# Designs tried in a protein design chat: VHH binders against q9y6x5. Part 122

Target 1, 379 residues: q9y6x5
Amino acid sequence: LPPKLLLVSFDGFRADYLKNYEFPHLQNFIKEGVLVEHVKNVFITKTFPNHYSIVTGLYEESHGIVANSMYDAVTKKHFSDSNDKDPFWWNEAVPIWVTNQLQENRSSAAAMWPGTDVPIHDTISSYFMNYNSSVSFEERLNNITMWLNNSNPPVTFATLYWEEPDASGHKYGPEDKENMSRVLKKIDDLIGDLVQRLKMLGLWENLNVIITSDHGMTQCSQDRLINLDSCIDHSYYTLIDLSPVAAILPKINRTEVYNKLKNCSPHMNVYLKEDIPNRFYYQHNDRIQPIILVADEGWTIVLNESSQKLGDHGYDNSLPSMHPFLAAHGPAFHKGYKHSTINIVDIYPMMCHILGLKPHPNNGTFGHTKCLLVDQWCI

## First folded at step 3 (VHH)

Design u18 (framework vhh_surovatamig_d1)
Fold by ESMFold2-Fast, scan of step 3:
Structure u18 (fold): chain B 379 residues (1-379), chain A 124 residues (1-124)
Amino acid sequence: as target 1 above (379 residues)
Amino acid sequence: EVQLVESGGGLVQPGGSLRLSCAASGFTFSDYAMSWVRQAPGKGLEWVATIKQSGSETDYVDSVKGRFTISRDNAKKSLYLQMNSLRAEDTAVYYCAKVYYRGDTGWYEPFDYRGQGTLVTVSS
């Protein structure tokens, strides 16, 4: 039988939640599997960009999903989380489910992972659910497990996405221990349900399962606002994305807009596109706007308004608060092994190795994840 | 493509009531949570209330809890806000907004998915 992999994402699961809250089900999973304590995500540390980086192994400038809100000057198209179904946005990379279906004549299954309800290079996941936030975790799990057991060609790669703890992280902030403990306990219970379902269906012993996330969360405050309207008048630019990374399309000379912004706040860095730090790998794509503003951790960019978000992400990817974790269990993985850090782009070539797929050119390094795998030497 | 048309605003005295309506088109209304967002004169946008897709779960900003009720009719593709015990501080343009939990918007969609709004003035 071909190797099988289930990739699970809990959106916004900050790595250090594992140290500050109790996760009995996740800890049992880790005890007999592997844990990577920090995953260094790609910049910007947002949902759509990082979910696509996980499944392509590419930096955002290379895969083309460079933000949750995008504008393409050539085609005049707009992208948002409510307008994400145009294949145009996704076609700059080949995600792993497409590779899985094309190289090995295997099936893929998807419960709501970003991009899986879109045909990419004329290929859509063999089984998928259209995005709908009202669909329960249980229904997503029921569909995934049904497809894993009842598919021809066999489903060898499956994905499952859940919106929490991100939604609650934004609402309450990561420092609200009372509300976050309740939310995180529910997630741990869902992990327990996942493991129990896989055992009940006879899938657990032969299935590789990865539990990860796209980013973390940091505490925001009404005392940490950057009012962009106090810096520059709306008539000088078009706003493509706002906070904490603002994407500015000038309506006048770019240098004039830059000069109006550069000294506006001590808590915001202002970059011309070519001056964006090389370490971000956020420069070589036409969807990256001519001027990018990057707020300091915990600061929110606003347009003459208060922010109701008590938590946010999108900040510098060197910040530990922005890092998720990765836990994995299955025949490909060691038992009881802990690893400190990998890059989020390293997940893709590792998954290709587990599935026996030839990876497309990518920014990941297989050597960074080989210590997790039983078929690899690591000293 | 996405169109939201708000109505039902007007002048009302403190302690009065108004019912706002939003007619949605250009998307599958029943697939999305919906919010009401307001902008007071000379101030920025403030989220007011959210309702989940089925209408079974609602949330409100603290200042309106117990006074405002959000509801929806998926068959009519309509969103409503019943506003009771209105205060001068509730004076604002009210916007209907499409909500996504996935894309970091929480219960609020920025900018492009709001209509013209409907003005509510609470004054004696």
Scores: ipSAE 0.041, ipTM 0.495, lowest interface PAE 4.6, mean pLDDT 90

Design u19 (framework vhh_surovatamig_d1)
Fold by OpenDDE, second read of step 4:
Order: sequence, then C-alpha cells, then structure tokens
Structure u19 (fold): chain B 379 residues (1-379), chain A 125 residues (1-125)
Amino acid sequence: as target 1 above (379 residues)
Amino acid sequence: EVQLVESGGGLVQPGGSLRLSCAASGFTFSDYAMSWVRQAPGKGLEWVATIKQSGSETDYVDSVKGRFTISRDNAKKSLYLQMNSLRAEDTAVYYCAAKFWRDSSGYYEPTFDYRGQGTLVTVSS
C-alpha cells in the first residue's frame, strides 16, 4: 500500500505554548513520534502565505500568495479571505495535493486548508470541503478519515485545518494565561479526538500524521499604535494590507509617499520594494506593492480608528513569537525524537519523500528533516 | 447596492433600555459576521459586539457585557442590539457593520466590509 500522510494545522499555535501550557494528548503524540520545537516560517507571517509555503516549499515571492490581502495592478484583481477562489492567485505554484494526484494517480483530500477548494492548474483535490468556519472540527475530522479509509483511488494525502488558537490569540493576547489555558486545553482535546478517531478506524499505525501551525502570536497593546493618518493623507495612497505589515499603493509620486511615511514612527520600518531586506525573500513578485511598512513586534498599524486586538501576527519571521512547531507520528518517523529548528519550507520536500513524490523546485532543504525519518541517515 | 440601515436610536434616561435594528440588503447577509460599533462624541470608533454567521456565537466589549445582547435574523436580513441598563457613557452613534468571517486577524478591527449611516443613542437624565 502506498504511504499515507495527514497534514493538520492549528492556526496561530505559537511554539512556546508547548512549554508554557499542558498538552497531555499532544505530548503523548510527541512521545510516540517526533517534535520540532521551532519552525521558522516565511515572511510575512500570515495565514494564507504560510499555509501555501508548507505545501509548496516556496517563499511567498515564489508561490505568489504574498499576503491575506493582495492586489494585482495589471488585472486589477483583489485577493482576500472573502475572495480567494480565483485560480489566478494560486497558479504560480503547484501544491502537493495536486502533485500527489498528477504524479501517482492517487487521490487527495482536504478539510478547509487554504487553496484546497480552488482548482489549481486545472486540478482540484479529489475530496474537499468548501471553507466554512461554522463547521465543527469533528465534522472535518470525520470527513477526512472517511476519505482516508474508503476512497478509490486511495487518498494518500490529506489536509485538515482549524482556526484556533489564532482567533483567541487575537482576542485575548497570548499572555492571557487564564483565557489561553482554556483555549489551548480545547485544542489538546481535539488532538485527543483525532488520535482516538484514527485508532478506532485502524489508521493510527499506518498513517503518517503531521501536526503543525502557520505562525505564532505576539502581545499587542493600545499603548503601541502607529496611526498612519497622522503621517499621510489617505487620498495619497491605496491601502492593500494594514497591520503589522502594510502594503501601500501610492496614488501620487512613490517617492513623495515614501517621504511622508519614512519617519512616521520609530517603531516602523518603511521599505521601497527594491529595498526590502533579502532575508525576507519578499521582493520578487509583482503582487508585492511599491511600499511596505513593517511594524516592530507588538506594535499595531492603525488608521484613525483604534484596534481591539490584543494579539497579532505577521511580523518579522525571525521573531520567536512568530514561530510555530511541528510534531509528527507514523511509520516514516522516529519515536521519541526532538529537533530544535527547521524552516517551514523544509516540510514540503519531507512530505514528498514520505509520499514517494518528485518534488517541484522548492526552497526547502530535505537534509534539515533527515533526522526525523527512520529511513534516513541522521548526520 | 449594499445597504445597512440602522434604526431605534433616541433619547433615554440612565437605567433605561433601547433596541436597535439594522436592515441589510444588497449582499448575502448570512455569509457575514455582523457587528455593532459606536462612536462617542470626541472619541474614536469603538467595537461593541459581534455575532457570527450562524448566530450561535457572540462577543462583547467588556463594558457592555451583561447589559447588551446582539442577535440576528438571517431570514429577515436583520441585526439587533438590545441595550439594557444604559449609562451616560453609552451615548454614541451606533453603526451596524458587516465583515466576511474567515481570518480572525481582522475580527476586532473597526474596519468592515460594509457599515451603515448610524443611529444616535443619547443617555441623559
């Protein structure tokens, strides 16, 4: 039988939550598998970009999902969480569920992973759920496991997405121990449900499972706000994305807009597109706007209205608060092994290896994950 | 054309009650999380309450918890805010606002896809 892999994402699960909170189910999962304590994600550290990086192995400038909100000046198209169904936005890369179906004539399944309900390269996941935040984890899990167990051709790759603890992180802030303890306990219980479901169906021993996340969460405050309206009139630019990385489309001379913004706050870096630091790998795409603003950790870019968020993400991807974790279990993985750090783009070549797929050109390094795998020499 | 039309505002004494209504048209109401926001004199726009698409989940700013209740009727494309035990500090223009709910990053931002013209609520003795 071909190897099978289930990729699970809990949105906004900061890596150090594992150290600061109790996760009996997840810890048991880790004990019988592997843990990567920190995963360096891609800039910007937002949901759509990082989820697509996981399944493509590409930096954002390469796969073309450069933010949760995007604008293409040529086609005048907009991308957002409410408008993400146009293949135009996704077709600059080939996600692994498409590769899985096209290379091996296998089936893929998806429960609300970003991009899975859109035909990419004229291929859509054999089984998928349209995104609906009101659908329970249980229902998503039931569909995924049903497809893994009963499909023909067999489902060999599946994705499962859940919106917590991101939503609660935004609401309460990651430093709210009382509320976040409650939220994270629920997440651990869901992991328990997942494991139990797999065992009940006889999938546990043969299914490779990766549990990861796209980004972390940093504490915000009403005392750390950057008001753009104090620096520049809104008539001089179009705002494509706001905080903590603002994407600015000038309506007047770019230099003039830049000059109005460059000294707006000591807690915000202003970059012309060509001056964006190379380490971000966030320059070589037409969907990146002419000017970007990057707030310091914990600072929020606002307009005249105040934000109610107590936590946020999207900041510099070198910040530990932005980093998620990765845990895995299954026949492909060692048991009881912990690894310090990998890059989020390294997950793709690893998954391809597990599934026996030839990876598309990517930015990941397979060598970074060799120690996680039983069939590889760890050097 | 998208429209959000608020009603029910007025003058009320402290401790009194008001019920605000919002009539929505021109978009798929049931696909959007709905919110009330308010702007007091001399202050910025403040988030007050949100109700998700299904109506089963609600959230409130702390200052109104236990006093205000947000509800919706998807069939009527209507949003409501029951305001009890009103205080002077509740005086504001109240706006009905709509946001497509998926990514929670913008959930508590006072930026919405659509917003009404507002209705004035004045709490005074």
Scores: ipSAE 0.054, ipTM 0.588, lowest interface PAE 2.7, mean pLDDT 94
Fold by ESMFold2-Fast, scan of step 3:
Structure u19 (fold): chain B 379 residues (1-379), chain A 125 residues (1-125)
Amino acid sequence: as target 1 above (379 residues)
Amino acid sequence: EVQLVESGGGLVQPGGSLRLSCAASGFTFSDYAMSWVRQAPGKGLEWVATIKQSGSETDYVDSVKGRFTISRDNAKKSLYLQMNSLRAEDTAVYYCAAKFWRDSSGYYEPTFDYRGQGTLVTVSS
């Protein structure tokens, strides 16, 4: 019957962690599968935007999840006010689980992937867990594997999300080798648990599994702060999002606010929406504010203060520190193949191909992932 | 209407203890990570402590680690901060704050979905 796919995300898993730390379980996974060493994510390099790009194949300006905190100028809705479960925010795209369920005789299952606890185009994941960071990896895995084995119509697409190493990356910074080695060893152990569980349940040989992430992590410091209060009074604007990409909604003339900000710091670029670099694909959406501030790598934007983050993300997507990796195993994938780079938007059309789904129009290029797949010719 | 109401602040001698409480209403308390944030006179807002939805995971700013304990009671929709070995530098207005933690990048920022009116803690002789 239909092919099955499990998509796993470890939030904030920077690609070069693979070179600096030991991952025996992940290495065993890759030996009989594929590794993409770098995945170029979308701007801004944040959790919600990139998780939604993975499952839609779209840039943020196209799928509408443009930040983790948003304001829609047309409807006057705010994302931060517990409106993240409002379908309004997610309805500008069709994620793969929705398409999977609308195809004949298929179900989807989800353990915490962003958007899966929300009805999108009147379709919610057939099986899902409401987001709760306190639910263990084991409980998420138990539910996913139960649903993969016991569903009718069969679950053909399943997702599993885990918050680490992102939380520890923020707390300790990616350069703290002592703390990061402990955290990353625990993640490798969870990958070992995942593989063992799938083998015990007879799923391993016939299930396609993708392990990936949404972004990396950069070292921050109390010596690298940009204080907006030194440049502009709070009465001139409403702050929609802060650091490292600040979203500014002017309360006065936009040009006046821009002029107060444009030379505020040598470590921050200030853009009118229309002047945002085309390479970011971050311009054509009502949720992108009239003025966007982009901090240089490792710099934190603050308001009269302080930041205790030793690591952060959200920076320019050309930065290797912002890039995750992708590893995959299963009947659709070659064994022992390594690939250098793909775009994060390329994952969606690849997954559609594996599942036999017709993809919605998207920004990915199927050709970029063909060499990973056994049923494709790779020149 | 979302409401967070802090209590338990007051004047205390250096080395003393206080227990702050926060009563929450108007939202599903158990869906939110809860934080204590403070603002000292003439300074900006500083994150102090966070507790995850189930209460199993806690985090603290280094200056209060070992002295302060954050806890919660989801059935009572209440958040607590036990403050021991208080120092003059702990003098501040303390705010109860709620954040939906899908993005852990918000973990150490003094920005919140909801925040209370605050309770004043003064540590002096």
Scores: ipSAE 0.187, ipTM 0.625, lowest interface PAE 5.5, mean pLDDT 90

Design u2 (framework vhh_surovatamig_d1)
Fold by ESMFold2-Fast, scan of step 3:
Structure u2 (fold): chain B 379 residues (1-379), chain A 125 residues (1-125)
Amino acid sequence: as target 1 above (379 residues)
Amino acid sequence: EVQLVESGGGLVQPGGSLRLSCAASGFTFSDYAMSWVRQAPGKGLEWVATIKQSGSETDYVDSVKGRFTISRDNAKKSLYLQMNSLRAEDTAVYYCAKGYYRETGWYDLTPFDYRGQGTLVTVSS
């Protein structure tokens, strides 16, 4: 029988939440599985980029989803002004569900994972739900489990995405212990529901389940604002993305715009595209703008106004506050094993190994995840 | 400084109509696309409608197409949502949000950075 994998994402689940709150259901899951305490995500630490990196094993400059708001300088297309089902934005990489469907005569299923309702390289997930945030976790889980049990050819790769704790992290900030405690307890209960449903349907013993996230969350404040309007007039540039990484498209000479911005605030770094630090792997793509502004952790870039968000992400991927975790359970995984750190791009080649797929060229290193797997020598 | 103040919610019978209003202040309203977003009890946030800066282009979630109309008055710095043929499933807190987003791009709540306190719409007999 072919191996099966369910990949679950709880958006914005900061790794340190595991140390500061109690998760009885998640701890029970980990007891008979594996835990990676920190996952180093890709820059920028945003939802679309990191979700696509998980399923492609590529840095953002390579897979082309470089932000949640984008402009492509070659084609003059705007993401947000284009169709959200325009495969142009997603076609620079091959996500694992496409590989699963093309290399083996197997099906994929998706409940709301970014990109799964888009035909990528003329291939859409065999079973999917069009994105709708009003659809409950219960309904997403019902569809995924139905497809895992009742598909021909069999569903071997399934994804499940949930918007929390990211939505509440933005609204309340991660330092709001009262509200975050309530939200995280509810997530732990959803994990309990997930495990119970899989056991009830006879899926639990033979299914590999990965629970992970795309990024963390950091506290923001009205006392930590960078007013871009104080440094440069709107007539000199087009703003492609604002905060905490601003993407600047100059309307005049690039050097003139750079000179107006470089001393704007001690709490942001201003980079010409070619000067973006190599460690970010955020340079070699037409969708990366000529000037990038990177705010320091907890600082918000604004246009002569305040910000309502109390939490945010998108910051430097070396920051522990930006890191999610990874927990996994199933026949492919050891029981009761804890690992300190992997890179988010390492998840893709590990998943390909579990499914018996040949990975497309990627930036992940299989050796980083081999100690999680029962069929590998850990030394 | 930035403020979004929603109004116009209330109790309405199925098949009824309501018009929501949002008064914006503290930013150059005409420079930003604007959206309406809702949250039903026990559910996540759902994008409902977006209108571009000039009012020239609008987009809607499929469940409200043909029933809801988003509009704006840049001179008055106001955003509106005309809701017709209301259904029990439309019961939610409705938020005025600064910025634009796509249905499939609605993942990290970044477009809600400058949303207001919301206005409750209850569709019940």
Scores: ipSAE 0.000, ipTM 0.214, lowest interface PAE 13.4, mean pLDDT 88

Design u20 (framework vhh_surovatamig_d1)
Fold by ESMFold2-Fast, scan of step 3:
Structure u20 (fold): chain B 379 residues (1-379), chain A 125 residues (1-125)
Amino acid sequence: as target 1 above (379 residues)
Amino acid sequence: EVQLVESGGGLVQPGGSLRLSCAASGFTFSDYAMSWVRQAPGKGLEWVATIKQSGSETDYVDSVKGRFTISRDNAKKSLYLQMNSLRAEDTAVYYCATSYYRETSWYEGPSFDYRGQGTLVTVSS
């Protein structure tokens, strides 16, 4: 009987929340499993890019989901909520649920993970829910567990996505201890419900479960705004994405636009595409615009306006505030083991190993996750 | 060429109502989430309301919740803002704008690609 894996994401779960708040259910999960304290995500540190990196093992420049808002200069298509169902945007990579279905005659199930309601390389998850933020965690969990128990061919890979604590992190900011404490307690209760449901259904002992996230969150302020309209007239460019990484498509000479932006604020870096730091792995894709602005942590780029965001993400992936964690439990994982850091692209080859799948070429390094696994020798 | 043309602004008494319209051309209107943003005299731009591509979901700044209603007609390539119970503080130039709206993280904020010339709303006795 093939191994089974459930991959769970709580959007925007900053790694250091684990040290600053109480998580009794998550701590019980970790006690009998593994914890990776920091996951270094990919740049830019946004939801769609990092969720797709988790399931492909690729940097954004390689998988093609380079932001939550994108423009393709060749086709003149724009990526938005309606365009996220167009396979065009997702077809530059092969996510693990597609590989799972094609290699071993296995099924995949999905509750709201980005990309799972899209046919990618003519393959869609065997069981899925069309994205709808109004659907409760309990309904998502009920569907996933039903599909894990009652499918032929068997569901061996399942995903579950939840929007918190990202939505509240944006609304309150991560430094609002009272509101964040309440939100994070509710998430811990959901983790308790997840474990209890799996135990009740007889799934717990034989199922590998990964709980992770796509990014963290940093505090923003009305005192930390960069007004782009004071730097450059809007007639000189088309804005593809705004904050904290602005994607600029020049309507005039690129060098002239660059020169207008270069010294406008001490709190943002301005890059011509070819000058984007190599460490970002954010250069080699037509969806990356000719000029990229990167705001310093906690600074918001605006168009002569106030910002409603008290928390944000998208910043430099070297920042600890942008890092999520990874916790895992199941027959593939050691018990009571803590690991300091992995790269988010390393999750994909680890999951392929657990499922017995041949990974597509990827940017992850299996060696980085060996210490988590019972069937591997750690060096 | 992308164009957004707002209309329906004017002078109205406190407690009154106005309906703003925006006619879009030069792009596939149904592919874009749409927003209304405003600029009050002596202040910066303020986001007011957003509606998703299909019209399925709407969001509003707290100060207008229950008073303003955003709607769209994709067949007519038109965006609307019904404004009720108007207050002096609603006095502003109102702009129709294309937006990039993330369903799960509305506080990420809409980014605006195109804006029209605006329509002036004055709430005064």
Scores: ipSAE 0.000, ipTM 0.325, lowest interface PAE 11.3, mean pLDDT 88

Design u3 (framework vhh_surovatamig_d1)
Fold by ESMFold2-Fast, scan of step 3:
Structure u3 (fold): chain B 379 residues (1-379), chain A 125 residues (1-125)
Amino acid sequence: as target 1 above (379 residues)
Amino acid sequence: EVQLVESGGGLVQPGGSLRLSCAASGFTFSDYAMSWVRQAPGKGLEWVATIKQSGSETDYVDSVKGRFTISRDNAKKSLYLQMNSLRAEDTAVYYCAAPYFRDSGFYEASSFDYRGQGTLVTVSS
């Protein structure tokens, strides 16, 4: 039987939620599998960039999805919901489902994972759902499990994406214990449903399942706003992305724009593109703008307005609040093993190993995930 | 070309009702969550309400919760805001907006890439 892998993402699942709330179904999953307590994501700590890093093993500057809102200086194209299905934006990397379909006679299936409804290098997931946030978790799960059981060539790689707890994290903030408790209990129940469905269909014992997320969440406040209008006039620049990382395209001399912004707020760092810290791996791409503003944790950049967002992400990837976790179960994984930290780019070469695929060149290190796997020696 | 055209604003007394409409064109309306955003005289933009693609899930700012209802008709490419129990503090220009980011059903006003021209709502005796 060929190895099979289901990759599940719960968007915005901050790692320390595991310590502050009860997850009986997730705990049962981990008891017979592995847990990585923190996954260090890539900068910017946003949904599209990190989901694409998981499936390519690349930093954002290398895979080209550098933000949820982008402008390409060479082609003069804008990335928005009206053109997010343009292959141009996704073609700087080869995601694992493309590699899975091209190296062996295998199929891939996708329920809403970012990029899976786009033909990338003329290859689209064998089975997929066009993105629609209104489709239930149950419907996504029903389609994935149907495709895992009823496909020829066999589906060996499948993805499942769910928007929570990110949507509620933004609405209520991660410090709202009452609302977050309700949301996280519902997610744990969905994990229970997932495991039960796989057991009922005879998939559980032979399927590798990874449950992870793209980023965390931090508390925001009306008391922590950075008003750009207090520092610079709109006529001086075009705004490509706003908060918590602002992407500034100058309409005048770049140095003049930089000088107007550099002392704007004690709660924001201002970088010329070439001065962006090397540790971010966020410099070498035409979609990264000439000036980048990075707000301190919990601070929101605004244009003479209030923010209704009580939680946000996108902040410095060294912040524990931005880190997700990774849990996994299946024939490839040890049972009852806990690991402290991996990098989010390390997930891709691990998945390639499990599926027997040759990875494309990537920024991950297979050695970082060896101790999770039964066929590897880590001592 | 993306176009959003708001209508239905006007002068109304406190406690009254208005229904705002927005006609969308130039994009696949059913693929986008849609929002209403407002700007009171002399103040910044404030997010009011969001509705997801199918119309099954809605979100509201606390100050309008229980008074306003957002709805959509994907076949007609139209977005609506039913405003009941209007207060003087609801006086603003109301904008139909398509949120730029897909990673949340709740967005800042400043994150809205596509907005219409707006429709003025005045609540006054």
Scores: ipSAE 0.005, ipTM 0.317, lowest interface PAE 10.7, mean pLDDT 88

Design u4 (framework vhh_surovatamig_d1)
Fold by ESMFold2-Fast, scan of step 3:
Structure u4 (fold): chain B 379 residues (1-379), chain A 125 residues (1-125)
Amino acid sequence: as target 1 above (379 residues)
Amino acid sequence: EVQLVESGGGLVQPGGSLRLSCAASGFTFSDYAMSWVRQAPGKGLEWVATIKQSGSETDYVDSVKGRFTISRDNAKKSLYLQMNSLRAEDTAVYYCATKWYRDKGYYEPSAMDVRGQGTLVTVSS
């Protein structure tokens, strides 16, 4: 039987939540599978960019989803959640579900993973749900398991996306133990439901399941604000993205805008595009703006005074607070193995190996994940 | 060159109504989702409502659902906010914005390309 893989994302699941809260269902999953304690995500540490990096194995400058809000200087197009279904934004890479459908006579299924309701290189997931945040986890799970059991050609790659704990992380902040404990217990119960459903349907024994996330979360505060309006008048630039990475498109001379910004706050780094640190791999794309502002961890860039969020992400990807984890179970994976760290771009070539697909050129390194896999040598 | 000019604000009693207008110029208005954002005295920016390019879909912050209606006229390059059953808590400067992304949760906007000068709404007896 061809190998099958279900990739599950719980948005904003900070890696150290595993050490600070109880997850009985997730711990049972890990006991019989593998755990990667930290996944080093790509910069910027935002939802759309990192979800697309997981399924393409590429840095943001290479796959083109460089932020949750974007402007393309060549075509003059704007990206927002109201027009994210334009294939233009997604066509700079080939995600794994497209490769799965084109290289093998196999189907893909998707419940809400970013990009799966968009035709990319004229190929859309064989089965998918249009993005709608109001659709329950149970309905997403019901559709995915139905498609895994009742499809021809067989569904060999399936994705499932859930918005929590990101939404609550923003609202309460990751250090609100009372509220986060409730939210994370509910997530763990959903993981229990997932495993139980797969067992009930006879899928569990022969299905590879990866549970991961796109980023973590850090605590923000009304005491840690950078008011951009106090640095520069809004008439001098167009704001493409705000916080914690501001994307600035100058309406006047770039050097003049840079000079107004560069000494405005000790808690913000201001970069001309060519001066963005090489380690971010965030330079070589027309959707990256001429000036980028990067706030220090826990600092929020605002327009006039206050912020509604107590938690945020998007910060420097070297920060442990920005890191998610990866847990996996199934015939491809060892049982009871713990690994310290992989790069988020390494997930793609690992998944291609499990599915028997030839990966498109990518920034991941298969060697980084080989110790997770039963068919590989680990020293 | 790109301009957003808000109007229609004023003083109104609790339970009253106001209609805000935004006149857009210097860009292709029909290519952009449009939003209303407000800032109460001493507070930060709060997203209020968004309307998609064609006017086909609208979204609202929970506190204004059923009371506020966002609409647009692409031929006139105008955005509107009909505000009914106004409360003291609705007192704010209201801004028209060309771009708005409300991600997952209790969020500030991830992007705001152009913000107008604002129009003051005061709900007081």
Scores: ipSAE 0.000, ipTM 0.325, lowest interface PAE 11.5, mean pLDDT 88

